VHH binders against DNA N6-methyl methyltransferase (damt-1). Designs and how they scored, part 12

Target 1, 365 residues: DNA N6-methyl methyltransferase (damt-1), of Caenorhabditis elegans (q09956)
Amino acid sequence: MDTEFAILDEEKYYDSVFKELNLKTRSELYEISSKFMPDSQFEAIKRRGISNRKRKIKETSENSNRMEQMALKIKNVGTELKIFKKKSILDNNLKSRKAAETALNVSIPSASASSEQIIEFQKSESLSNLMSNGMINNWVRCSGDKPGIIENSDGTKFYIPPKSTFHVGDVKDIEQYSRAHDLLFDLIIADPPWFSKSVKRKRTYQMDEEVLDCLDIPVILTHDALIAFWITNRIGIEEEMIERFDKWGMEVVATWKLLKITTQGDPVYDFDNQKHKVPFESLMLAKKKDSMRKFELPENFVFASVPMSVHSHKPPLLDLLRHFGIEFTEPLELFARSLLPSTHSVGYEPFLLQSEHVFTRNISL
Key: E = the ipSAE of ESMFold2; O = the ipSAE of OpenDDE; V2 = 0.75 times the mean of E and O plus 0.25 times the DockQ between their complexes.

## First folded at step 3 (VHH; framework vhh_3k1k_2)

Design v3 (from e7 with S104D T105S; at its last look DockQ between E and O 0.66; V2 from the best seeds 0.58)
Fold by ESMFold2, look of step 3:
Formats: sequence, C-alpha cells, structure tokens
Structure v3 (fold): chain B 365 residues (1-365), chain A 127 residues (1-127)
Amino acid sequence: as target 1 above (365 residues)
Amino acid sequence: QVQLVESGGALVQPGGSLRLSCAASGFTFSRYAMRWYRQAPGKEREWVAGISSSGGSTSYEDSVKGRFTISRDDARNTVYLQMNSLKPEDTAVYYCAAKRVYIDSSGYTFTSEYDYWGQGTQVTVSS
C-alpha cells in the first residue's frame, strides 16, 4: 500500500457516531493548543519570555530522524489542507484539562462475578435495570441501528453506540462468554495497564500486567484474526510482547506509531525534551503463525491525532484498519474505557467516556 | 504515462507578475491535490502553495500569502500559480507536484508516500 501517513480526527469520528441523537463531543476535550508541561514550568517560561530565536534555532538544529521528519511532513500536509488551527491559547491546556476532569466525574458500577447473560435494549434503558445488588455483572447490548441511552437514577446519561456490547469486569470473562455464545473474534484491540515507575503507591501495574499472562488469547480468535496491542515506551517492552505473542502462537506483522499533536499540528513534546518524554505511542499488530491470511498493511506506519484530554485514551482504530482493507465482523476491545459501534468491549470502566459530560447538543446551523 | 509540464517562467522586474501553468496527463486529475514547490540555488526545495482535489481549499507558505494565488481548471487538467508583487527572494525553479490525499467519512486523512513531479520552470526576479 502507498499510504505514507494518516491524520485522524477523533472528535469528528465520535460526532458521526452520535449524530442521530443530535450530539457532538465537547470540543474543549480536544483543545490541545500547546505542548505538554507542568504548570510550574509553564509559569516560569511565561514570566521569563520565550525568545522566537530559541524556538527557530531548536527547530533548525534538530538532527533529522524518521519520526521527526514524518512530524514535519504531517505538519506541512495538515497546514495545506487547513485542518490545523493557527491560534494558540496560552493556558497550558488548562481549559481542556478541566473539561477532562468534568468528563471523568462519574462513577461506573462494579461487577463481582462473571456472567454469560446479555441484557439487550434498543433505544433507552435505566442503569438500575442492568444491576442487581449494586453490581453490573451481565453483558449489555445496544441492539438498535441508532445510538442508545442509559440513564442513571440521578438523571446522568450515557450514550451508547449502535450494535455495541459491553461488560464491566475482568478481561478474562471474555473466555467464558466466547464459549457460551460460540463466538470468536476476528479483531482484538487492547490497551493493557502497563507498569510505570511513576506510581507512588504499591506496584499495582505489575499485578495488572499478570492478567496478560493469564489470558488465553488464541481460544477466542478466528483462525485469520488480527490483534493489535498498545504498548508503552519502556525499554524492552517490544521484546516482552513478542515473547507473549510467541506463547500465543502468534507473530508480529507490524508496529505502528501514534504521533500525538497539538491543534496546530506540532508534536505534544519536543523530540529531545529533557524529561525524556516522547510524543508518540506504539501499536503492535500480530496474527496467528499458521494463518495463511496476507494482510496488506505497512510494517511501519505513522498516524497522527490530537489526543482527547482524558489521559491514556487512545483514538479509535477501526476505520484506520479498514483503510488498509482489513475486514472484520466481530471486533473486540480489551481494557476498554469507551465504546465503539458494532464492537464488544470489556474493562472495569468500559462506558466511562460515554457520559453526558463528554457530549453536548449539536446546535450547528 | 504520468506527466506534469510547467510553463510560464520568465525574467521579471521586482514588483512584476507572472502566471505559471502546469499541464497534467496520465492520471485522473480531479482526484489529486496539486502543489507548487520552489528551489532557489543552493537551497532546499520548499512548499509554496497547495490546492485540494475539489478546489475548495487553498493554502500558502507565509512568505507568499496575499501575493500568490493557486487555482485549478479540471476541464483542462491544469493547475496555475498567479504570482504578483514579485521579489528577488522569489527567484527559483518552480515545480508542480501531485499527491493523492483521501479523506474518509470519519474525517481521517490518508496521504500517499510519493508525489508526481514536473521538470520545473525558472522564475528570475532581478532589476
């Protein structure tokens, strides 16, 4: 395939999903108008001033590398197409960060046990009808062709994509569900909770990473399935994941990179910042070793997106994969925090980002 | 066989005007975004202006905004660059390029890895 890179528009994607309810995403959640930095650093730079020469010198003195070269190409193309904004808001993304805090100010009921039962609704449902003793153990399906609404007893609404199925719980619950319904998945997308030394209390991420070692991924896959796993930038993580794929009888076919950009099209971090942060995340794609399926996708690919201001949220990949001719009928998201049309989603907070605090009425005239 | 042929380059005085043309053949012109690039002696090639495949979106490098206008005529498979208020720093070989850009129904933009290029036309601005 001759596609060099893609620029996603996560905001427009979700707007199209919910247009039948006359909803759009709250635009503040995507107003990332400056590079990421701590507030104290921002205030120090603001008081001292930022010389135009230093920005230009850093840009011109940076040695070329593949990701930085691709970032410049993406900036140029997006500018040509007028998809980037010229104006920067000097608030260190405070407005968007506060919008994210508001969006996350909801609670998701817990689950205490695995269930195989599916509760279906077409247009609307009460959250209390999905629960027993304060627990949401069953699978929930919006079976209509249009988006649905789940309403909490306090009036809080959650907007559910059409033909989506979700489960609050451990990702291991998918194995029994798959058996009970005789259902195999031809696409899995997963964003596992990777270990981070930045966590102050207990190494809970290492406990959460154990879930990957307990999953029997091949048992829920069709023979010619594709899986896509988000990974962190920790040194050695690719080798660790290759070993996990090998244990599953699977082999890597591609490793893609998401470049996170501001609304002006600039990477959210400089490539050589002193905090050793990078403006990209990696996605590893794999298939079964004995699959004869040939996927027409680039082994290395870069795609850019303005991130939602909710931390750790990843852009939707279904239409990106479809662009490369990847056909699938039963997509599954593991460790989900949002829902997609016609998709099964499992996680402890799978409909977190479906709340009314993420969306607003579409009043475009 | 794909071909892009530029014409209209000339020697002009500062403050003068030129119109460059680029005739395209060998591909479906209406499906391609068209661009102008320039390369001055001893310098890297730089983007100057672009026009979407539909013709509804145009864009310009900052130093030429308000002076240059890109346009397209799909009936003649031709893209133009109207250059007004020319300055000595506009002296360069001007290249026409075509790049396939696809925007899906979700608003995702996909772009090709390689451009088609013309051979260039010389523009010289001197007193």
Scores: ipSAE 0.436, ipTM 0.762, lowest interface PAE 1.8, mean pLDDT 85
Fold by OpenDDE, look of step 3:
Structure v3 (fold): chain B 365 residues (1-365), chain A 127 residues (1-127)
Amino acid sequence: as target 1 above (365 residues)
Amino acid sequence: QVQLVESGGALVQPGGSLRLSCAASGFTFSRYAMRWYRQAPGKEREWVAGISSSGGSTSYEDSVKGRFTISRDDARNTVYLQMNSLKPEDTAVYYCAAKRVYIDSSGYTFTSEYDYWGQGTQVTVSS
């Protein structure tokens, strides 16, 4: 199918993943009902009664213009399909922000020494048991076809997707794991910790993109693998990433953009201010230069999603890639904060967003 | 052969009403979202209204909200645009367009790049 754009529903995706546990994603996490702005600005607008008048498109970058046009198309189609809500809640996304705070208020074990060993469980497992068996060093796998549950000492539950394998630790630990198990990955998705003043304030750990320089990505990839890297909008980052790809013997095949939208289908930021945050993020896709595999991917594809109120969280891309005929059997997510079905995930907090604070019981089932 | 044929365009006075029709053939009409666009002289083509494949959802450009109504008759493979309280600014060639939409099991929505288009019908609002 010649696809113009996609609208992702992350909430529905996770609902589908955990259906067997009668769980639903907390809708509050996705109640982005207005553009992102400081409370001070929101209050000012509220006082002035300033209607969201269409600001005249000042000289925006070519990219911004294109994205703005696409945003309009997406809004129209989404509205037509009743994907988007008509009414907005004027709370400056306070409900969603509070939900995010709650979701992030979990303790994840700290990483220690690295091991390639895999601890398997199926239905339920105690975090303490996993820890006693070296969870902080080892890999953990939910080996069943159904989602599993990990419970910590305080009774907090974490819901694990079926066939998910994850490791708490440095992303570099994947190299040892790959070698030990003679496992190569045919798909890598990575959201590196790009240096940002705003991100440093919220993260429990300090990381920057320099960690990428320590990774030997080619050694863990199949010959025909696809890799996808989220990049920031910082000037020069795309070029830097191209250089890194080159170093890895890889070439860019496509650069996609995620448009972050409200529940009403509006961009979460205005496009006008080059100096300010833009409502989209870029995903660079690359393959090995010596691979003969042809990826029939649109070069400049746009997809939209209502973001989770948790900062820097990206929507699941597996089904999006499948739509374009990308076949993979050993997907890997680097710098993971969430888990996916049948996927390897590595990061310092790979199951952070799997806690019961992200989910609720589905009473309708 | 895929065809969209618009009809109903006419000269009307300001405040008047007009009903446009678009007859579709050559494809499974019920699987397509239908849209109306308009293009005024010297201006770019703009979206006016849309209706989902099921007919359960409609959307409108802000300038036509409350005045225009889009509807569809799947039995007749036809989409309509009822235009009330017409203004001179509504003067344009109106086009019907069909778009295929796919929703996967995970709730991801995909739209086709290619739209089927009609040849357009002229609407002129003048005193």
Scores: ipSAE 0.672, ipTM 0.912, lowest interface PAE 0.3, mean pLDDT 90
ESMFold2 (binder alone), look of step 3: mean pLDDT 80; pTM 0.798

Design v4 (from e7 with S59Y; at its last look DockQ between E and O 0.39; V2 from the best seeds 0.53)
Fold by ESMFold2, look of step 3:
Structure v4 (fold): chain B 365 residues (1-365), chain A 127 residues (1-127)
Amino acid sequence: as target 1 above (365 residues)
Amino acid sequence: QVQLVESGGALVQPGGSLRLSCAASGFTFSRYAMRWYRQAPGKEREWVAGISSSGGSTYYEDSVKGRFTISRDDARNTVYLQMNSLKPEDTAVYYCAAKRVYISTSGYTFTSEYDYWGQGTQVTVSS
């Protein structure tokens, strides 16, 4: 009876959201046809023609063994269902990486001031009408039942999901907004910018992990809310988040894994028993300790997706949660980099991936 | 109690045709994708064909494409495998399997933890 795993076609998700504008995502953003590696390593392997390599005995963690077995099941089932493509491009994902560069080659305001005012539009709006002194100070809401369009002064268009509300700014600004509108959220999804040795932080608009300790999550939640936090694979991160949840009066109810796969269904990294890069990311789900709401969801669940080639982009979760019968009416995304229908979103780049460089015309009716 | 009962296996000459049936009980048939697998003596079980829970999508292993047709009759809780142009290499025990697969309009494909298998039916194609 219970779902064992899921496979997401993220392109289909966004195509469904923007169907009314005759738009689809640019397929190049999802052409991940080889495992991730530096160009120098890829070219070295290609020149040597490596084959017939002996396997070495490796130590594995319990999570890695489960993930390896699940990855094989996902590959097998997805192949039987003809979801996966044959491998045909030996370019170290260059086409998709260039598509990501193009998608991110857009300027949006990142400086802000807190506000509680909402500016609504139904179908279209000018970005300049949303700004004051180079900042987007107010909350912006597309109030229509169909997706909307925001146009920048340079002609760049951004496509906004229906009933989407966003704020460019510090995630802490949600507390003022929640009070002013007497609005509590029954679902929060967050993707904090965790520190990583492989990622350099820049300028003041970057966020430290300590911002989470200044955020008073419980005051913006309904009593029976669910929260979901993306975490990195850093050793000790789960324990750190459990401590934060405990300080918020919340308890973990599940830890899910996103398996990142190529278009052929293979993990984007080999599994490693020595704490090197892994092809998965973790999502921790928590509720208030005193909530009587019963969430009938698996404690350990795996879903797979070909990732969008934009770094650190996470797949949409709302319909995954709905599949498990999780009901919500007021979803909120913190540290957002893209928008979802009927969702509040806060971050310094909340509509970054809504630009016309992510989408193209759907020629069909 | 879940049951999958295959029938229709027989001895047939090369070039002949055969229809396998798999009668299902003990679960909501219309919610399950149905699959056929086969296993020849001394070989591993291999996937042959699949049909979605709605019946709108069918899938075939390359060596049987164009020769085999999978179909379902939800009113009779039965999945079929029509096998035409049979070859000696099609000789195997054929197994019916059920797995809950749900394809959402939002791009998710969900699959169940449960696989149900029948006992198999022997197909022999002798030259």
Scores: ipSAE 0.518, ipTM 0.820, lowest interface PAE 0.8, mean pLDDT 84
Fold by OpenDDE, look of step 3:
Structure v4 (fold): chain B 365 residues (1-365), chain A 127 residues (1-127)
Amino acid sequence: as target 1 above (365 residues)
Amino acid sequence: QVQLVESGGALVQPGGSLRLSCAASGFTFSRYAMRWYRQAPGKEREWVAGISSSGGSTYYEDSVKGRFTISRDDARNTVYLQMNSLKPEDTAVYYCAAKRVYISTSGYTFTSEYDYWGQGTQVTVSS
């Protein structure tokens, strides 16, 4: 199917994943009702009135122009399909930001020495049982066909997708795991911690993109594997990533863009060249150079999604890739902050967004 | 067989009006968003107007806003383009297109560029 663009509903996706537990995702996390801006700016706009100032089409980069055009198309179609809301609450996304703060107010155990051992559970498991000396060292797998629940000592629940396997630790631990279990991955999705001066993340750990230089990605991949890397919009990053791919014996097959939009279908930022922030992020797809596998992927595909109010969180891509005929059996997410069905996930906080603070009981069921 | 047939194209004077029709057959018309495009000689095909499958939303290119009106009649499987205050710059072959949308069980929406195209009808605006 010649797909022009896609609109992803992350909220619905997670609702579908956890349907068996009668859970739904907290809608507040996705109530992005306006463009991202500081409160001071928001207040200023309120005072001045909605200046319909005709955006002087400043000489935007060719890429920006293209994305702006695509954004308009997406808005129109989404509106036609009643995907987007007509009216929104103008609160500068305060509700969603508060929801995000609550969601992030969980403690994830730290990792120390990694183990290749897999601890399996089906329905429920105590986090304490998964910990040794206060740390999670083992891989954890929800082995059932239904979602599972992990509960910590404080009674906080974490909802685990079916057949999800995750590890708390350094992404490099995947190499040892792969070897120990003779497991190769046919799909890798990675959102590396790109260094940005603008992102003051209260992270418990300092990490930058240099970690990628320590990874031997080819050794954990099947011959015909596809890898997808989120990149920042920093100048030169795309070229750097191409060099890394080359080092891994891989070549780019496509570069996609995620357009972040409000619930009304508007870009979360203006396409202004003067501003450091743009409303889109790039996803680079690559394969092994020696692979004869042909991926019928559009080279410059755009998909849109209302972002979770949790910064840097990306929408699930598995179903998007499946739409394009990408078959995979052993997907891996690097630098994970959330879990997916039938997916291996590794990071320092892989199940952060699985806490009960992200979900609520579905009363309609 | 899927078919889109445009009609109503003619020679008109500047300031004149014209109504284009596009009759659809061979598919479930009500499930498709419909759009009009135009292509002038030596120029690329450009989007002119769109209407949702439900008919509840309409969209227009800036150059035709206030002058053109897109509408649909599902009972007749027809989409229309009412063109008022025509200008020489509106001279083009006008095409009707049907767009298909797929929604996955996971809530992802995929859109085709266009599933079906008509052969076009010539609109000429000249004094």
Scores: ipSAE 0.622, ipTM 0.912, lowest interface PAE 0.3, mean pLDDT 89
ESMFold2 (binder alone), look of step 3: mean pLDDT 79; pTM 0.791

Design v5 (from e7 with S52R S57D; at its last look DockQ between E and O 0.83; V2 from the best seeds 0.00; counts 0 for: unsure alone 62.9 < 65)
Fold by OpenDDE, look of step 3:
Structure v5 (fold): chain B 365 residues (1-365), chain A 127 residues (1-127)
Amino acid sequence: as target 1 above (365 residues)
Amino acid sequence: QVQLVESGGALVQPGGSLRLSCAASGFTFSRYAMRWYRQAPGKEREWVAGIRSSGGDTSYEDSVKGRFTISRDDARNTVYLQMNSLKPEDTAVYYCAAKRVYISTSGYTFTSEYDYWGQGTQVTVSS
């Protein structure tokens, strides 16, 4: 299929994953009804009225122009297909922000010494039991075909996708795990902690992209593996990543862009060159240089999604990749904050977004 | 060969009703979202209404909402536009357009780059 663009519905995706538990994702987390802006700015706009200030077409970068055009197209098509809402409550996304705060208010065990052992459960397991069995050190697998539940000592529930395997710890621990289990990954998705001056992320841990320099990615990959790395819009970052790929014996096959949009289909930021914030993020796809595998991937593909109000969270890419005929059996997510079906995930908070604060009971079912 | 043929355009009085039809051939109709556009003299072509594949959700331009109804018959490979309470401002050439849309089970929407277009049918609303 000659696909021009895609519109992802992350909410529906997670709803589908946890259907068997009669859960749905909290819609509040996705109620992005306006562009991202400080409250002060939002109030100012309300006072001044919608100043139709003719957007001085500032010389935007070629990339920005392209993205702006694509954004318009996506908005139009999405509207025509009734994907986007016409009107929404203008609250400067306060509802969604509050929902995000609640979702993030969970305690996840801290990483300790690493082990390659896998603790398996199917339906339900207590976090305490997992901890006593070395969860902090080991890998945990929901081995069933249905989602599982991990319950914390305080009664907080975490919903685990079917066949999800995850490890709380350093991403470097994946090397030992791979060796111990003679397991190679055919797909890696990574959202590294890029250093950004603008994002005072209340990160519980201080990490920067230097961690990538400590990873031996090739050793854990199949010969024909595909890797996908999210990058920031920092100047020079793409080149830096290309250099890293080269060090890994890998070459870029495509660079995709995620357009972050409101529920109305508008970019969450203006395409203003003067502002360091753009409404899109780049995904670099690479393969091994020695691989003869041909990936039929568009070189410059754009997909749009309403972001979760949790900062830096990316939409699930597995089904997107499948659409383009990418077959994988051993996907791995590095720097994970959420879990996916039949996927290995490693990070310091891999199941952060799996708490009951992200989900609600589906009453319609 | 892909074909979209619009019909039903006519001269009608204000307040009148008209039903447009668009017959499709040469492609798997059920897999396409169908849309109606209109173009008035001297104006740009504008979207009027859309309907998803397999009898899915409908959407309308604000100016026609409540007056126009888009529907489809997949068995007949035809999309319809029922236009009620017509106004002089509705005078235009009306075009049918097909867009291939795939929706995954996970809720991801994929769209084709190219649309199929009809030749249009003239609708004139005048006293």
Scores: ipSAE 0.772, ipTM 0.910, lowest interface PAE 0.3, mean pLDDT 90
Fold by ESMFold2, look of step 3:
Structure v5 (fold): chain B 365 residues (1-365), chain A 127 residues (1-127)
Amino acid sequence: as target 1 above (365 residues)
Amino acid sequence: QVQLVESGGALVQPGGSLRLSCAASGFTFSRYAMRWYRQAPGKEREWVAGIRSSGGDTSYEDSVKGRFTISRDDARNTVYLQMNSLKPEDTAVYYCAAKRVYISTSGYTFTSEYDYWGQGTQVTVSS
């Protein structure tokens, strides 16, 4: 109720989800002990030592000033309360970057024609039993109270949270599924593939932003639903998203900031206007304009997390929302790249980060 | 009404020991992380030690590590600072502070917007 900021622990969150399987996440994926920079820059600084010179920021936005002040407070409080436990490793995050490369080196079945059928399993299932012609077109549900395992023919395992339902495919498929099962969602979390000028001329896995304009969000929501959209820091994107919410008959109720920090609690980028990169991302929260539900949410809120070393991956939000008293029974994640307990997840890579390359045996158990 | 009251400050010789106490009232003590700060005349208040709301993890400023120990007694709503091997540079008014900290079962840490502060207790180490 009086929460000023939160520090998330994605590693511990997933450790708790898979405790029954005696698994934990590979700690290397969260060993972000240096600010992000190219290897050549890192080696130059390492050879000459770290400069003791600091400078004030010449130009700042109100958001950057508030975020810099909050970052200092988070660092101080986290240090004073021993929240930041990992020590610095002088490798420019090389170990974590290699761990991410390994985690992403898996084969994921192709998307297929839309289906509304659900294949359920408990404990264990073969990936081949979920496919037709090398594609997964059905919805897959781990229906038990315990996590499940999907095994590929090459022996690679994927660990599935309890009561998790996922679909490999276009997020538009949710509309057919929602109609077929008479299922409405009271929470949606979405991480759309926003356009980036840095990849404009290169091939990438980025999805077209037009899919948002074709998606009929209101028809899959309960009347009093909450929706949360990750956005980038592109100039004008907040206004573009407000216009999309307006077209959906929805209104913004909060805009939160994720501060990405190192294991020592430092922002992953400096707050410097000569660099175009910032150490934070925004989450916009909205409800239907005619909803009478009151959300006890701070309109502006900062939460910090050590990012998983897999680019574009966002921390799980369910327990953060629950802290503010947000109750939901049918959460949905759109553009998913990982799975959550008791959640529907849709995307072209929804179980990508459930592979055995993300997890390891918990020898301390 | 929230109240933090420090006690135990005294004049001591170098190398001596003191135990500071901070009695808390007006809030659920077990939900609060407790910290000690100190302020010498004309200087900024500086952090000395902290202890989480669950009582397990402690932290110390480098100059006091190995000499000072923070502890808490949730049954008596009291936080302590045991100060050993005292040096003249430890001379200051010592303040306890409380900040609500909740650590969820998933390991997420939530911190309050406001601190509560005590009025301070004077520690003097003969120079």
Scores: ipSAE 0.594, ipTM 0.801, lowest interface PAE 1.1, mean pLDDT 84
ESMFold2 (binder alone), look of step 3: mean pLDDT 79; pTM 0.789

